# Ledger of designs, part 3: VHH binders against F-box protein At3g56470

Target 1, 367 residues: F-box protein At3g56470, of Arabidopsis thaliana (Mouse-ear cress) (q9lxz3)
Amino acid sequence: MVTRRRSKKKKKTKRKKQSSKEKEKYQTFINLPCDLLQLVISRLPLKDNIRASAVCKTWHEACVSLRVIHTSPWLIYFSKTDDSYELYDPSMQKNCNLHFPELSGFRVCYSKDGWLLMYNPNSYQLLFFNPFTRDCVPMPTLWMAYDQRMAFSCAPTSTSCLLFTVTSVTWNYITIKTYFANAKEWKTSVFKNRLQRNFNTFEQIVFSNGVFYCLTNTGCLALFDPSLNYWNVLPGRPPKRPGSNGCFMTEHQGEIFLIYMYRHMNPTVLKLDLTSFEWAERKTLGGLTIYASALSSESRAEQQKQSGIWNCLCLSVFHGFKRTCIYYKVDEESEVCFKWKKQNPYENIWIMPPLNLIDLPLFDHRI

## First folded at step 1 (VHH)

Design a9 (framework vhh_7z1x_3)
Fold by ESMFold2-Fast, scan of step 1:
Structure a9 (fold): chain B 367 residues (1-367), chain A 124 residues (1-124)
Amino acid sequence: as target 1 above (367 residues)
Amino acid sequence: QVQLVETGGGLVQPGGSLRLSCTASGFTFSSYGMNWVRQAPGKGLEWLSGISYSGSYTSYADSVKGRFTISRDNAKNTLYLQMNSLQPDDTAVYFCVRDEGITIFGVEDAFDIWGQGTQVTVSS
């Protein structure tokens, strides 16, 4: 109710009108030759590139072209107590503050293809939210336990978008719920429980080649194939080292990776062999950069070896009233830590910005 | 109702020992990692120790390693912290916190359930 009441109230935006001198500066940039325009735009950080893309069609096309090559995932930090959202660009080590009053009372569940899956535990409301366009796609209500995980296969703008969650685990059975975009209600399926422990919690879910892979807190890997309506628990377990302080699972181009984190030792990166279902340690990522968070992860192939994020794990952590973001170079076994003095971030999640970002609400007003 | 209740705090002499207990209710305790965190007067939060859902894996902050021992009893839904060789700078409010799994290191507001805290004072 409080969330609905706030959504009905719109903030009055007060913008400062630009001076004639500032308007003259914009006129000069708009008249720049295309080669010089691209040089100028290529030197802008993402925030300024996005603002530049709103100036005119030519600037927009130039900015989008450069973003295809240089855009990295953004890290969104969610405040527990207010509607504040902080966006962090790890490539530039810069942050921006955002406000989404329509998400008041919602927690983030998953991120994929530029969309967030959000859940309100007080109203049982579930919605897709695009923070770059502010588009909302509401879903039928669903009761979820706080520790319950949910994933989706692709952007909700596609009719092939499928949501997946395990709603209950008992000694004998598991209950799976799925939802196709634009369906009227959730589909429920019941399968025999093949998990080794009755009180398993699913930590990580990824979608790869038509299948959802689910990692439990006991290290069991399960899969759900919606085309076959098939659930199974795989026999292998990832090798575990004592003192693990967290794990992240991610997917890139049909490959599945698992990252174990430790307080006093280097991260372990594992890759799943999809034939044997065995995990193998990797010491190189072949130019891949993985952006890992507990609820979901992103990845991208780097175009330049001289990029500071080549063969890198970009990991989000929070320590007391300071945030720490870690870059770890897998082949060099070296790390760089950043401390960020922001307080009370509740959750964090990586999100890939879409390439076509006109009229961004993120940058409509002064920060 | 979801709840964590700490007990066992109090006044101790330097070099003394205390055992803290934390009883969980309203959730499946055996499915979650648990942590101990403290806050000294006028200072920020400090993560001390963590334990896996099964008790098989433990980790400690350098400031307490070798002096503190974390353990759990899943049949009793109870978390423990055995504190030995206590020093005046161990004076703090100690919190039992449930791990959401989104924190890799340290002290976090990302812990989803916190106890009320128990006061430990190390002084003569």
Scores: ipSAE 0.000, ipTM 0.116, lowest interface PAE 20.6, mean pLDDT 70

Design b1 (framework vhh_7uia_1)
Fold by ESMFold2-Fast, scan of step 1:
Structure b1 (fold): chain B 367 residues (1-367), chain A 124 residues (1-124)
Amino acid sequence: as target 1 above (367 residues)
Amino acid sequence: QLQLVETGGGLVKPGGSLRLSCVVSGFTFSSYSMAWVRQAPGKELEWVSSISSSGSYIYYEDSVKGRFTISTDNAKNTLYLQMSSLKPEDTAVYYCARDLGSEWLVPEGYFDLWGQGTQVTVSS
């Protein structure tokens, strides 16, 4: 096991304000020389930098000038035994412990645009939760099977938000349920079942260019277009490599990727040709970084080729009940593996933080 | 009621064999990946083996490969672990676990239902 840390501090800058606000809690440190304050702040992790920025204008200026705005996803670990949650920043290898009592009894279903979709199997309640603001948006109840997957198209604050699930698969028919934000009830649509005979369940769902792409456990790809109320199963042979022990489907700016994991071999990355619907192997991501977990994925375009996460797969898995975060450089075929020991396994999911982290109530100690 | 019940553990001499069974109830067995997980005295949980919902994909931890065999009987809703050439290092409580992950995903850390465990002791 090898750990990775960010190599460089931000360049020290000198900037100050003519006036400042004072907080009694930090009064002893408010009048530190700008140079010394910048040195202290440069050593703070992002969470503490955000908190420090709330002290006064001078600290806010220094925190903002020294803060590296990470557009990197955070990894959330959900305890199965209590209401504790751990946030992990894989680029900095730093943890933060949080408590969300409002999520008691809920399990995570999906993550997109900074929001989690949560489900309570005892009450049938669906809940959008934003862990950065602690906002909750309850949705109409829906009975779901324990292994049923659900996805949404964008943040529930948008009028374009659509929830999507396949609720039943019978010999002849597939039943799809959708819910538009601000609708009174779920919409039910029924389509002929054209999946392979050995189909068991849907495993991966991504939303791209107005369409939900659904991958079955046998590798079949199905599409649902909510604007046309159209369901289609792609003909042809699904690509699956022998000996793979994991599969993740991801989306970035209209492109669909499929990642095969192996125990003793390098991951394989495939990209879908949206014209032919054939998969082609890729040896580079062109600077893209993909963050994959079982229920959902995130991605970002990295601009600096010297970045430790440039052209990288960031994979959250558990092995032997040890939490493992793998960084794999696709073009170099090199891997850095981080293993964390825990007696109890945790659910995990990637989530993208908002760009205006400074203004979040979660990190603001002001009244 | 959702339930996993393990049986088949006991005391066995080094080089011996045991067959562990896990009877599942209250859910559709063939819709889930299943795993065997063990905890040796004073050690952390260790994943031993997994089988996909289809039965098509089977995985083993390196230390047990070639000695243990995982299998299912879908008609009986029963998961098995056939253990041979047992070593003192195999002494542990063995748990049956249900995985919410697919046969395509690494089925580690998404376990939502566990059995009570069965004790295996390998001693001469």
Scores: ipSAE 0.000, ipTM 0.236, lowest interface PAE 15.0, mean pLDDT 71

Design b10 (framework vhh_7uia_1)
Fold by ESMFold2-Fast, scan of step 1:
Structure b10 (fold): chain B 367 residues (1-367), chain A 127 residues (1-127)
Amino acid sequence: as target 1 above (367 residues)
Amino acid sequence: QLQLVETGGGLVKPGGSLRLSCVVSGFIFSDYAMAWVRQAPGKELEWVSSISSGSSYIYYEDSVKGRFTISTDNAKNTLYLQMSSLKPEDTAVYYCARDQPYYEFLSGYHDYGMDVWGQGTQVTVSS
């Protein structure tokens, strides 16, 4: 986070004028060589990148390849009172209001690979939902406690998609339920409890290299390997300062990061050593941008070291009663006028948009 | 009324075999996951084996794998544990247990995993 701030730019008027000019540039450059085409497209906002994808097959392939490198996550805000949703692009500082009546009564549980896991606490129905395609994949009912966490391994369009939750913890045993998309029933597994006796809840779950990593509110890290049907609790505890006000755990290319937030102190950034299973404090994210939300987080490798988003946490915040997001520099030791406030975990979540947005109904008539 | 009744325990010599039975009443047996849990004298409860509803998934504690077999007979509403190659460390009270979500007045709905238990049957492995 920067100590100096400027008033937000009035981007709506500039974006309308800029969009008109960018459309004219598209038509001018249709016959460009591939190298120049990629340079032009890499400088375009996501909406214009989607428009460029529609021009021809060569442009489509160039745009898709650049989306793999440059696409940022989008933040979804869920309404407390109706079926309305706000989709926010932090790179453009634009929002889009959507209405999904098919999600009436559902709350969010997890986000991965462009899909949301949704749960209805009144019907006990679970649903995979893609907000970009409006595809729905319903699943068998399962009762969940209000603070119970559930995760999945990958998009439900894959045969390897696995849902995972811990349904019961007693002094002597732990009960885990899993579900593959084509299974006839939930699979139940019971293991010896190796968690601390003062355990209350799981706060974070990430999937990495075939294993679910589960962080408790007491700092215990447990792992579940579905291929071995193996459950264990790791001996290390994350070193953190007292009075933490929330945490975020994320995976990036096989590496696991844990970030503790405080009301009046800089975050503690930790990385798991996968050989020793010990947490080590880090002063940087190694150029990553972590898009942090309570139920799940996204990450992106930033290529430009001078970028304002290099080595940052992107967080949802309130500013003068308005919801927005900020980029907080992890490696900055300067005094920062930022105070963390823990938010309701079911009110927002980061989602990665798909690379082939041109094929989506949401953009067919708006691009 | 929900009831689980275990039978089949007794005194057996090392290397011997026993078959435990758990007769279930008061609920639709085939709709629930079932488990065997044991407790050695003066020790905490220890999970032994689980079988899912429909018997599609079966799990064992590592120390009993290859020696114990869990099975069900839905027509008789009965859960079994066939124990072979018994060792002195298998000495315990063996409990039958049911996996089921429940409602608790102060905490709301909860999936406790093991919400209904039998009274247990004693297995003693000694020469």
Scores: ipSAE 0.000, ipTM 0.151, lowest interface PAE 18.3, mean pLDDT 73

Design b11 (framework vhh_7uia_1)
Fold by ESMFold2-Fast, scan of step 1:
Parts: sequence; C-alpha cells; structure tokens
Structure b11 (fold): chain B 367 residues (1-367), chain A 122 residues (1-122)
Amino acid sequence: as target 1 above (367 residues)
Amino acid sequence: QLQLVETGGGLVKPGGSLRLSCVVSGFTFSAYSMAWVRQAPGKELEWVSSITSSGGYTYYEDSVKGRFTISTDNAKNTLYLQMSSLKPEDTAVYYCAREVDTAMVWDEFDYWGQGTQVTVSS
C-alpha cells in the first residue's frame, strides 16, 4: 500500500478555516454584558485569558482584573543536563516544553516576584532571569559551596533588592554574604555559630518584614536583619525534625508557615508565632493556597470558599526517583497525586506569572 | 572515602526470609536517616523503607509493611533490612542509601551502595 502526502494548499485552507472560527467566538464575546463577560473569562485557562485580553480595551481590562484575582503560580522543571525546561500548571494539569539557551550552565537558586535567581558553578556568575520577558540582570560573582542556599528580598528592578546567602564552613562560625543594589562588592559578615553541631545545613530561607529567616535541617530557626547586621538563633523548634520527604517554608503577608511531611503521611502545616518563635499546627489556612518547592514557595489568598484550591497545598516532591506534584486539602485531609515519569530528577521551582502576559515571548496569543 | 556496602542477598523460596546488611564508612552514621531502595528487572527504582537518624522512627512502603523490618546498629555502623514472607514480586537489586534531612526532594538520597541481588523463586 502507498501513502501519499497531501498538498500544502490544503493545510493553508484548513488554517484559515480555524482562524475564522476563533474570530467568530471573539465577536460573540465582545457583545456580552460586563457581569456575563466576567463569568465567561473566569472559566478560561491562562492561554485563553491572554487571547481574550488582546481583543479590545474592555476585554483587556476585564482579563487583567481577573488575573489579579485568579493567577496561580507555575511550576518550572529545569533539566540538569541541557537548557530545556518544562512548565506545569496544576489547575490545568498541563505541561509545556521550552528552551532557554541563555541559561546554559546555570542552576536555579531561588524564585520571588516573577524572577529567578540563577547560579553558574563553573564561572561563579549570578544572574537574575525573568522567564516571561527573558530579561537578564547579571550580579557580581560569588563562590558558593555545593547545596549552599541563596535568597533575595524583591525583584532586581527595585533599588531595594538585596541578595543573601548563609553558610557554615567551620563549626565555630556562620558566614553571611549580602549584596545590595549599587554596591561595589559583596559584604561579608562573620558570626559565632550557636547552632546545633553535626547536623547543620541551611535548607530554607524566606524574607519577611525586612528580615531573612533561615531554617536548618535540624529545625533550628535563625534570623538575619540586614539593616542592623544582626544574626540571632531563635528558641523555637518544630515538634518533628524536618526531613525524609522534605520540608517547605513559605511567607504570606508577614506570616511564616512550615510544611513538613514524611512518606505515606499527611503533610503537617505549622505557623510561626512571631512573638515567641514557637511553631503551632494549623488544620486550616483561612483560604490560603501554598505552592511549595525545596528552593522557594509561593502563596495566594483564595477569594471563593467553594473554590477547589481553598485551603490547599501544592507540593513538588520526589519519591521513588519520580517527580510528583501533590495537591492536598488541609481542612479535608485529602490528597490527589500527579506523578511524573522522570528518572533523572530536575531542579524545580514555583514562579508567579506577571499580570500582563500579552507581549511575552512564551505566548503567541493565537495558539 | 565515603562507602556503603550491601551484603546478604541471594536466592530464597517464596515465604522465606533474608537479612540484608549495609556497612557504612566515611561519615557519622547516627547523624543521617538511612533507606533501602530496590529495582526489579525492567522496572523503576522503588523506595522500600527508611529509618530516621539515631533509629527513632521507621517507615515502610505499603507492599512490604508487616513483612520487612528496618533497623540500625550504631556501634557497628550497620543498617539492616530483615525480610520475611518473601514473594516473587520482591525480586530486585536492593540498594542502601543515605537520606539527607533536607528539603531537596528532587535529590532525596545523596549516596548509594552498589546493590545486592535478591531473587525469590521456587
């Protein structure tokens, strides 16, 4: 039997027919009352919301307003061996494969305010990268130990952006390095190590109200105040040591949460009392949804109690050498598990997309 | 310098028992959680059991719970897996692994042994 190739002209005709159908749909929506338009737009996935926002000013305003309320973080998986990456939207349960050659040789360190902090261990270069705009902001070189954690306070477009890293090369001293916008070089501060010995690595860093909170693998919490150049080890400890299947620390509007889990156990959510620095277990999140990964976390306040993401944890975990995204409802103690069939693990991180996505290289609003 | 050496594998009949041992050198054994991970022919790596640092708490994959027991002897720097009521489905290469108490869920194990073969056949 012979297989024949069909004409390129037939493909062009098919393409024009599809474009015509999209125009018909958009023409219908333009004539909807504002309240019905909001209802329709609230049901659109992000790609279609971006498409809708390109139609006219009224739709643009409606779509942007809805994005402010309903935008969820994306999970990015970075290949350890090449420049490829995979985006995961937990609301859509969809993947998108992308390629960033400008990140060749770089590893992801932290995510905040739509920006990634990237590090090249061969060149010692630090780079802020915006995956939505592909903007790059290089930072002064810094030698970092393997698995050394780093964080920043806010987007590098702000003059108040502060880079922070903490390490203990010896059991006697903590070394903190900071870089503030327009500084000539990294500032190094050395403090006496008052943490538990033999178990101390820094696993989680969050920035809240001008202070960096640092969690060790043994559950010790310390803070660094860059304005005072002050380091302090805090008295509180979580009921169980973080470990096994991971721990995640996140910040939301001045409040600090710790998510702790072991294999085959429900995640435990703890909230820090900022007065006593003691951890207290929470059975509800007050409508908050937490998106947690080992290097950084995102959170959002859900507006509707009936939403499927009310009081939820979206956790990026690795078990059995497979990447898994766990969706867990804290108040219902119920879990849905989404498994990835990747044997070589990828670096992964949550990132919040910007409110205006219309002119971004990641999206052709027609596709 | 760091070494994990598994022993105790072999051929056993269904319903039989084996004890796997993993001798550790080059790090402070009692400071780390330890795990057993297996790989059956043509299948993915599967976590079997973990024990927390100092032997405080144990965890098991559902399919082995009640049949396998993980334990440590800190004086001998040795991790054990006592396997009973073995099934053909337990046939795999068994690896000893060091688990770091860390949030790096994409790389939960940082060091591995070479593995020991367990074959459950009549």
Scores: ipSAE 0.000, ipTM 0.217, lowest interface PAE 12.9, mean pLDDT 71

Design b12 (framework vhh_7uia_1)
Fold by ESMFold2-Fast, scan of step 1:
Structure b12 (fold): chain B 367 residues (1-367), chain A 122 residues (1-122)
Amino acid sequence: as target 1 above (367 residues)
Amino acid sequence: QLQLVETGGGLVKPGGSLRLSCVVSGFTFSSYDMAWVRQAPGKELEWVSSISSSGSTKYYEDSVKGRFTISTDNAKNTLYLQMSSLKPEDTAVYYCASLPYEGSGSYLIDYWGQGTQVTVSS
């Protein structure tokens, strides 16, 4: 259940009355030729594009059309010592600082479809939070161990939204807990552990074509099909070089990718063959840009070969006590380092912003 | 339930000593590198010391090297920081942090609770 913090219908009615009173103020902008309007809007940073979209219907349509073509994932930094949050747009190299008191005591678990899954380890509360709308959807409580990973299948506004977590409290069994929208309780399923005894934890979870793929710290890949209540450990293991200092699993249009980071080596990109379940190294991404962080990842198909982010990995990484964001061009084996913060107690996640930003409380929509 | 709980802080005069403890629960302690970080009022976090999951490799910030000693007791899931020759500049809230090991997808510093306050004043 989505709890509305403010009525949108009342807001629209007031806006219509104000627009009528303000018609004369916007007459100059409304009369701009279409090609000149497109030229002006195409040169605006994203936040100014959002503000410009509030001017009138023609500007709104032009601004939204540009966002559809050029929107990339944003990076969120979460503080663990206070309620401060920073949104970073890597395409414009711009940030904004936000404060979410409603998330006090919560840590971020996962990001998908513009929503964050938040967990409070002291109260066992679970909460879906949309940082763009500030909508909250509370979920039934669940006890989770440290570093226990959780994922969800799609936005909580859908009745098909499924929460998923997997753990091994004892070495001989795998425990899976799932929650469907409107269920009375969490469903618990127990499966025999067919992973090696030296398995310690699940590191990466992605959802693709109705199935959760789970990667362990030992490099084992397992899948869970919630429709069949079926758990299986896949036979293949990705090649793993000693000294890997990062592992990220991503999904794009039914394809599963695995990225290994190494101290002294270029990142390695692997793709899963869904027929054979074998991993194959990739030297190109075919124009795909992968935005990877420890908790979640996003991807985008880039259209122009000349784009600086065509065929790139965009990585939120932590080296020693420094947090940095790097772009790595897979085909050129080169990197560009953008954002660096020393010893800041922030968690990093990627999130896709919505296209209808004009109605969001995060930005001033008035001119 | 997971917790990183820091204790052992207090008021001490310059040149004094304190032993900080961090009790870790909810994960396999010996699988993680551990660190102590501190924050003085109105300042950003400063890394103090770290120890490898095996306990064999230790690192120190230059300003505390020779004065502070980091150690672990894996049987008790406890991280320690023995502090000697304390200076007024060591006044801060001290936090215990876990660092991800190689092969982990997580590079986040995780810590829990309020930390423990160390005040060095005459």
Scores: ipSAE 0.000, ipTM 0.182, lowest interface PAE 17.4, mean pLDDT 70

Design b13 (framework vhh_7uia_1)
Fold by ESMFold2-Fast, scan of step 1:
Structure b13 (fold): chain B 367 residues (1-367), chain A 123 residues (1-123)
Amino acid sequence: as target 1 above (367 residues)
Amino acid sequence: QLQLVETGGGLVKPGGSLRLSCVVSGFTFSEYSMAWVRQAPGKELEWVSSISPSSSYIYYEDSVKGRFTISTDNAKNTLYLQMSSLKPEDTAVYYCAKTDYFGSLETHYMDVWGQGTQVTVSS
């Protein structure tokens, strides 16, 4: 009896639910709310999101808004043996094989603001390349050591874009070369070597507030101010525990971070105090996510504390012909490691895709 | 198909000299930083020396500075380690390695593919 009365109430509830579902379907047919469209599109991988943005203005606006909120950096892998290129999307755990004939013989040097700096060691040609648009901006020839570090300040579409490298280090002098994207040729400057008498290699370069910061393999931090044509070596060294097996330096909104990797212990994160020029260890990133690779790094501020990448280091490393991507949560001291095998060795670099990817050749589904 | 073949080791008295060779095949030698690493009996791999693809940057472990010289012959795809004033503490299996992480002198980022060559410094 009690169950039969409950059954009658359920039948009335079902009728109300059916009416509500019918009204909902009718309303979505006539007036698709932007919020609901965003929920649907947010479930699409980047390639499908780009294709969806080509449907109409409403979908385009929704897709662009989601890219602003949720676009993560991509990994580009450059084969050293077969000249193939591969994009890896960590969010989807998918690879996309690419061929850029315009990059034949080129090696990657640096990444910033969606652009790659490429160098050909056989021709000494340099160029900026945008893998999303396939735009090329050639630079005057420069003769450089293959593993020499290079950096640039911002996208080459800006008149303020500046290329920087240290071309030679002797006991008495260093030679610095710079190039503005609109210049006719490279500028050469020679300065007194203020580094310690031991030989130093520049391993990490970042640009922050008009200045290039250069970290050596011995932990010396040097700076170059192109506006003042000024070179100096800062006092102090980052504290490093024994057994360090790698380092990454990154910049985020005027702050400079250094990450040390270890074989048998958790990575350490250091932040530079720009007042004292001393390094201090950090146990939190304040919601920052750092995407680090040997040649350059990307960073972004996470909007949600419940995000799986809140206070996270996303480290791209390669050893023993195995690709490895490590997600390490700084505040939780926990990690997740993604590994996949490749027979050929690869160079790798993080790159931030542009917010508007609609109708780009890389993502043209018609081809 | 990718190979690193180390040769040139042997038994030598303290103060003696040896030249180690590493013949590389299956990749473009001049596009990689190359290193010599060694493993003493019962110990972990230790970095000895590194050379950049351009040969413009060369580094040595402090204990071997002034005694060892690293060099390359790109035409022969060969890496060398010239060792002089050898000490008993230099006794180890020596491996050549390539690295795909610029700026790391730690053995963890170095690919060791060969069997190595034994160097014994003893009377």
Scores: ipSAE 0.000, ipTM 0.159, lowest interface PAE 18.5, mean pLDDT 71

Design b2 (framework vhh_7uia_1)
Fold by ESMFold2-Fast, scan of step 1:
Structure b2 (fold): chain B 367 residues (1-367), chain A 120 residues (1-120)
Amino acid sequence: as target 1 above (367 residues)
Amino acid sequence: QLQLVETGGGLVKPGGSLRLSCVVSGFTFSDYYMAWVRQAPGKELEWVSSISGSSSYTYYEDSVKGRFTISTDNAKNTLYLQMSSLKPEDTAVYYCATSPEYSYGLFEYWGQGTQVTVSS
């Protein structure tokens, strides 16, 4: 029978694993020339790269130098009813189950630079949480509507960290609230509403080059510059395509991308021209991999074309009423479907693990 | 604006029956998957059943197949779960949940839940 959803390419995982026997043989390779050592290490998955870094100082230095280009986002999802988390690495198809009682009653709002922004709708508490270190940085309370989006500029360990949200949109005015590290209170700014009257909500927020870019569900793009306390609605809009079923915005090294997803058609990738503020369709990601989720998305440049994640969109999809992770190869117009056996539908968000993962509590809990 | 309200829970003996209802406001069924998700005391959320708003195709967790029936009444904007041959293991808070039909792993809207207790 013909399915209503788009076709998927059947494929098994391209995970590369080292056996315990291979790890036991590391001692025989300790004196390899640096070029050959880096070639061997560059082919190891992150977990095995971390283990290889423990062999000796030379291997540690080689492994650490390669992690920046090989580190992939992990998927976190949240239990609705207890504060258990599951971390999933789609490249390795492995889960790690963690319990964070300190997050009781919190929901996730945003992810950036290895940190989560959490909100408790009953207490109005905001909390930065690092799931790798379990560090908590509480923030001043703020009432937020259920559908209200919030973003931050960088890790809360930086004095440059800025929280940003649009708290109200009336017919005539837009109210923006920001919080700078070490401020006593939230700053409130009010601007004239220049969005179209059929505006509903802000769907996506990204931070790039000192500016927050905010996309509405109608395709309007606005920017907020906190250094100038400046709000502007930009003239360009992505084409509205009938049958689009999801929209994700992401930032990579100063470039802004927009992905339209369809039930029965290939996804569309657009890139913002920062001089004209017009969107242009892209038929390739040039080796970039985008990890798309509703609250925030991650991206990374892949160095090896033979990698299973080269030039891909990576999605967590609720499919057949079970969660499925899909890799869509943009240039091949094909999907690789990895079945995640998790039955419970949870909220999910992508997060970047830290470079020095071996020194962190999370390493002991990976399965 | 968008709300889900569950009713119909209660205390029943093993082998008994209950019908849960979820009244939905603020959206149209044809664009959403509708689901029942439960949580037993001290356990994780467990997906129970789903129905497509556009196609009315139904899906069930293996442990409830043949015992539970999911259905919708579009004129009443109501989702139902007819439960029969109830077991002590079915004791849980039952939640109504929705997601857009092209879902990226999220149920975006949840009700407050209704308690079902099956005890001798």
Scores: ipSAE 0.000, ipTM 0.236, lowest interface PAE 15.2, mean pLDDT 71

Design b3 (framework vhh_7uia_1)
Fold by ESMFold2-Fast, scan of step 1:
Structure b3 (fold): chain B 367 residues (1-367), chain A 123 residues (1-123)
Amino acid sequence: as target 1 above (367 residues)
Amino acid sequence: QLQLVETGGGLVKPGGSLRLSCVVSGFTFDDYTMAWVRQAPGKELEWVSSISSGGSTIYYEDSVKGRFTISTDNAKNTLYLQMSSLKPEDTAVYYCAKEGAYTSDWYFSVDYWGQGTQVTVSS
């Protein structure tokens, strides 16, 4: 192992030095192996794909050949030590390194509709960032506690975009803060705390059919309807199993799923009954593929049964200070792991690329 | 704000024992996995042990199995690490951490760690 450890340290040092210099990064980016070049080009937004195709004839030919799109979510890893970012495609098992200096000092809070919500704990600045266009949309500052979660309803380019956060400042009351695009200030609403515990942390937030669903660390589910300014704590709880070491909540076309992870046994998948608000275990996803991470998740219906990602849980987990990406085939009860052993410095989140890169509305021919 | 205060470190000879304590404020152990992690000078952070909420699931790094014991006292909001048969390679700063298994919130997870407690195993 001594030689492997030394080799890993050399690679990390080289990566870090290259990522700190834009000219060196650009040179490395241009000289990518063909597999990674294909991954990067297929993931670029339309205006950047056109810019890349103008760099050289080889890139132009690659870009033109790739104007069919992989519709799978990207996994993004954010470095804590510099402004470097790693993209991962689980279907291709390929990685590529990029640099986003716009995100210096920010941490990721949520992902939805191709946008990231970022927060700077030193300045209290909130920022929407689109990694496909590199557009930044700053939001009014808001102080947040360390473990406080945030969500939003849709892309910030829409006037209907709603930012949402929930916290318990005192055991008696729940405080909800919302911000509508172009509002003068944050709206604060206070509701009686009807949760069982004196202190509850909200771990998971999903938006579905106009409502925010909030799951606590004790398994209590609450909902907030912004149109009615209505808060309710639901009666049902997911059954807890001893030894569960992680939990992901996701939404797909009005359906809500909860995934329990274990170190030494198969994941458990539950689905919420929207009439009774009770959870029931599922042994199949019916062709659904779920891309789960702690802060937010993506999902899609897979059409090709022969696809390696059909009926699959694609799980980015951070456990024991090591990062692991797990593909679990629900109906086969089998697991394929991509183990990535970075410690400490990375956050991760799934993000959905544009559905049709060719037809992007912000098409820009200038390069 | 979450606060973690580690104590119990010190200088000990090889084969000796120490008990580390971590006093927690701002939450209870009923809802969280707690962990001990360590960092030796010039090395990366190493996970040592974790204990799930309710204490039903406990894990150890292979190098400490049979020598270290993790436990909690929920009434005192305190996490313990009992260390025995200490070796020079156990020399490190030991940190108490709230381990939200499968969390991507590393920045704030690092801030939830206390100042750490130095364990030195020598002579």
Scores: ipSAE 0.000, ipTM 0.229, lowest interface PAE 13.0, mean pLDDT 69

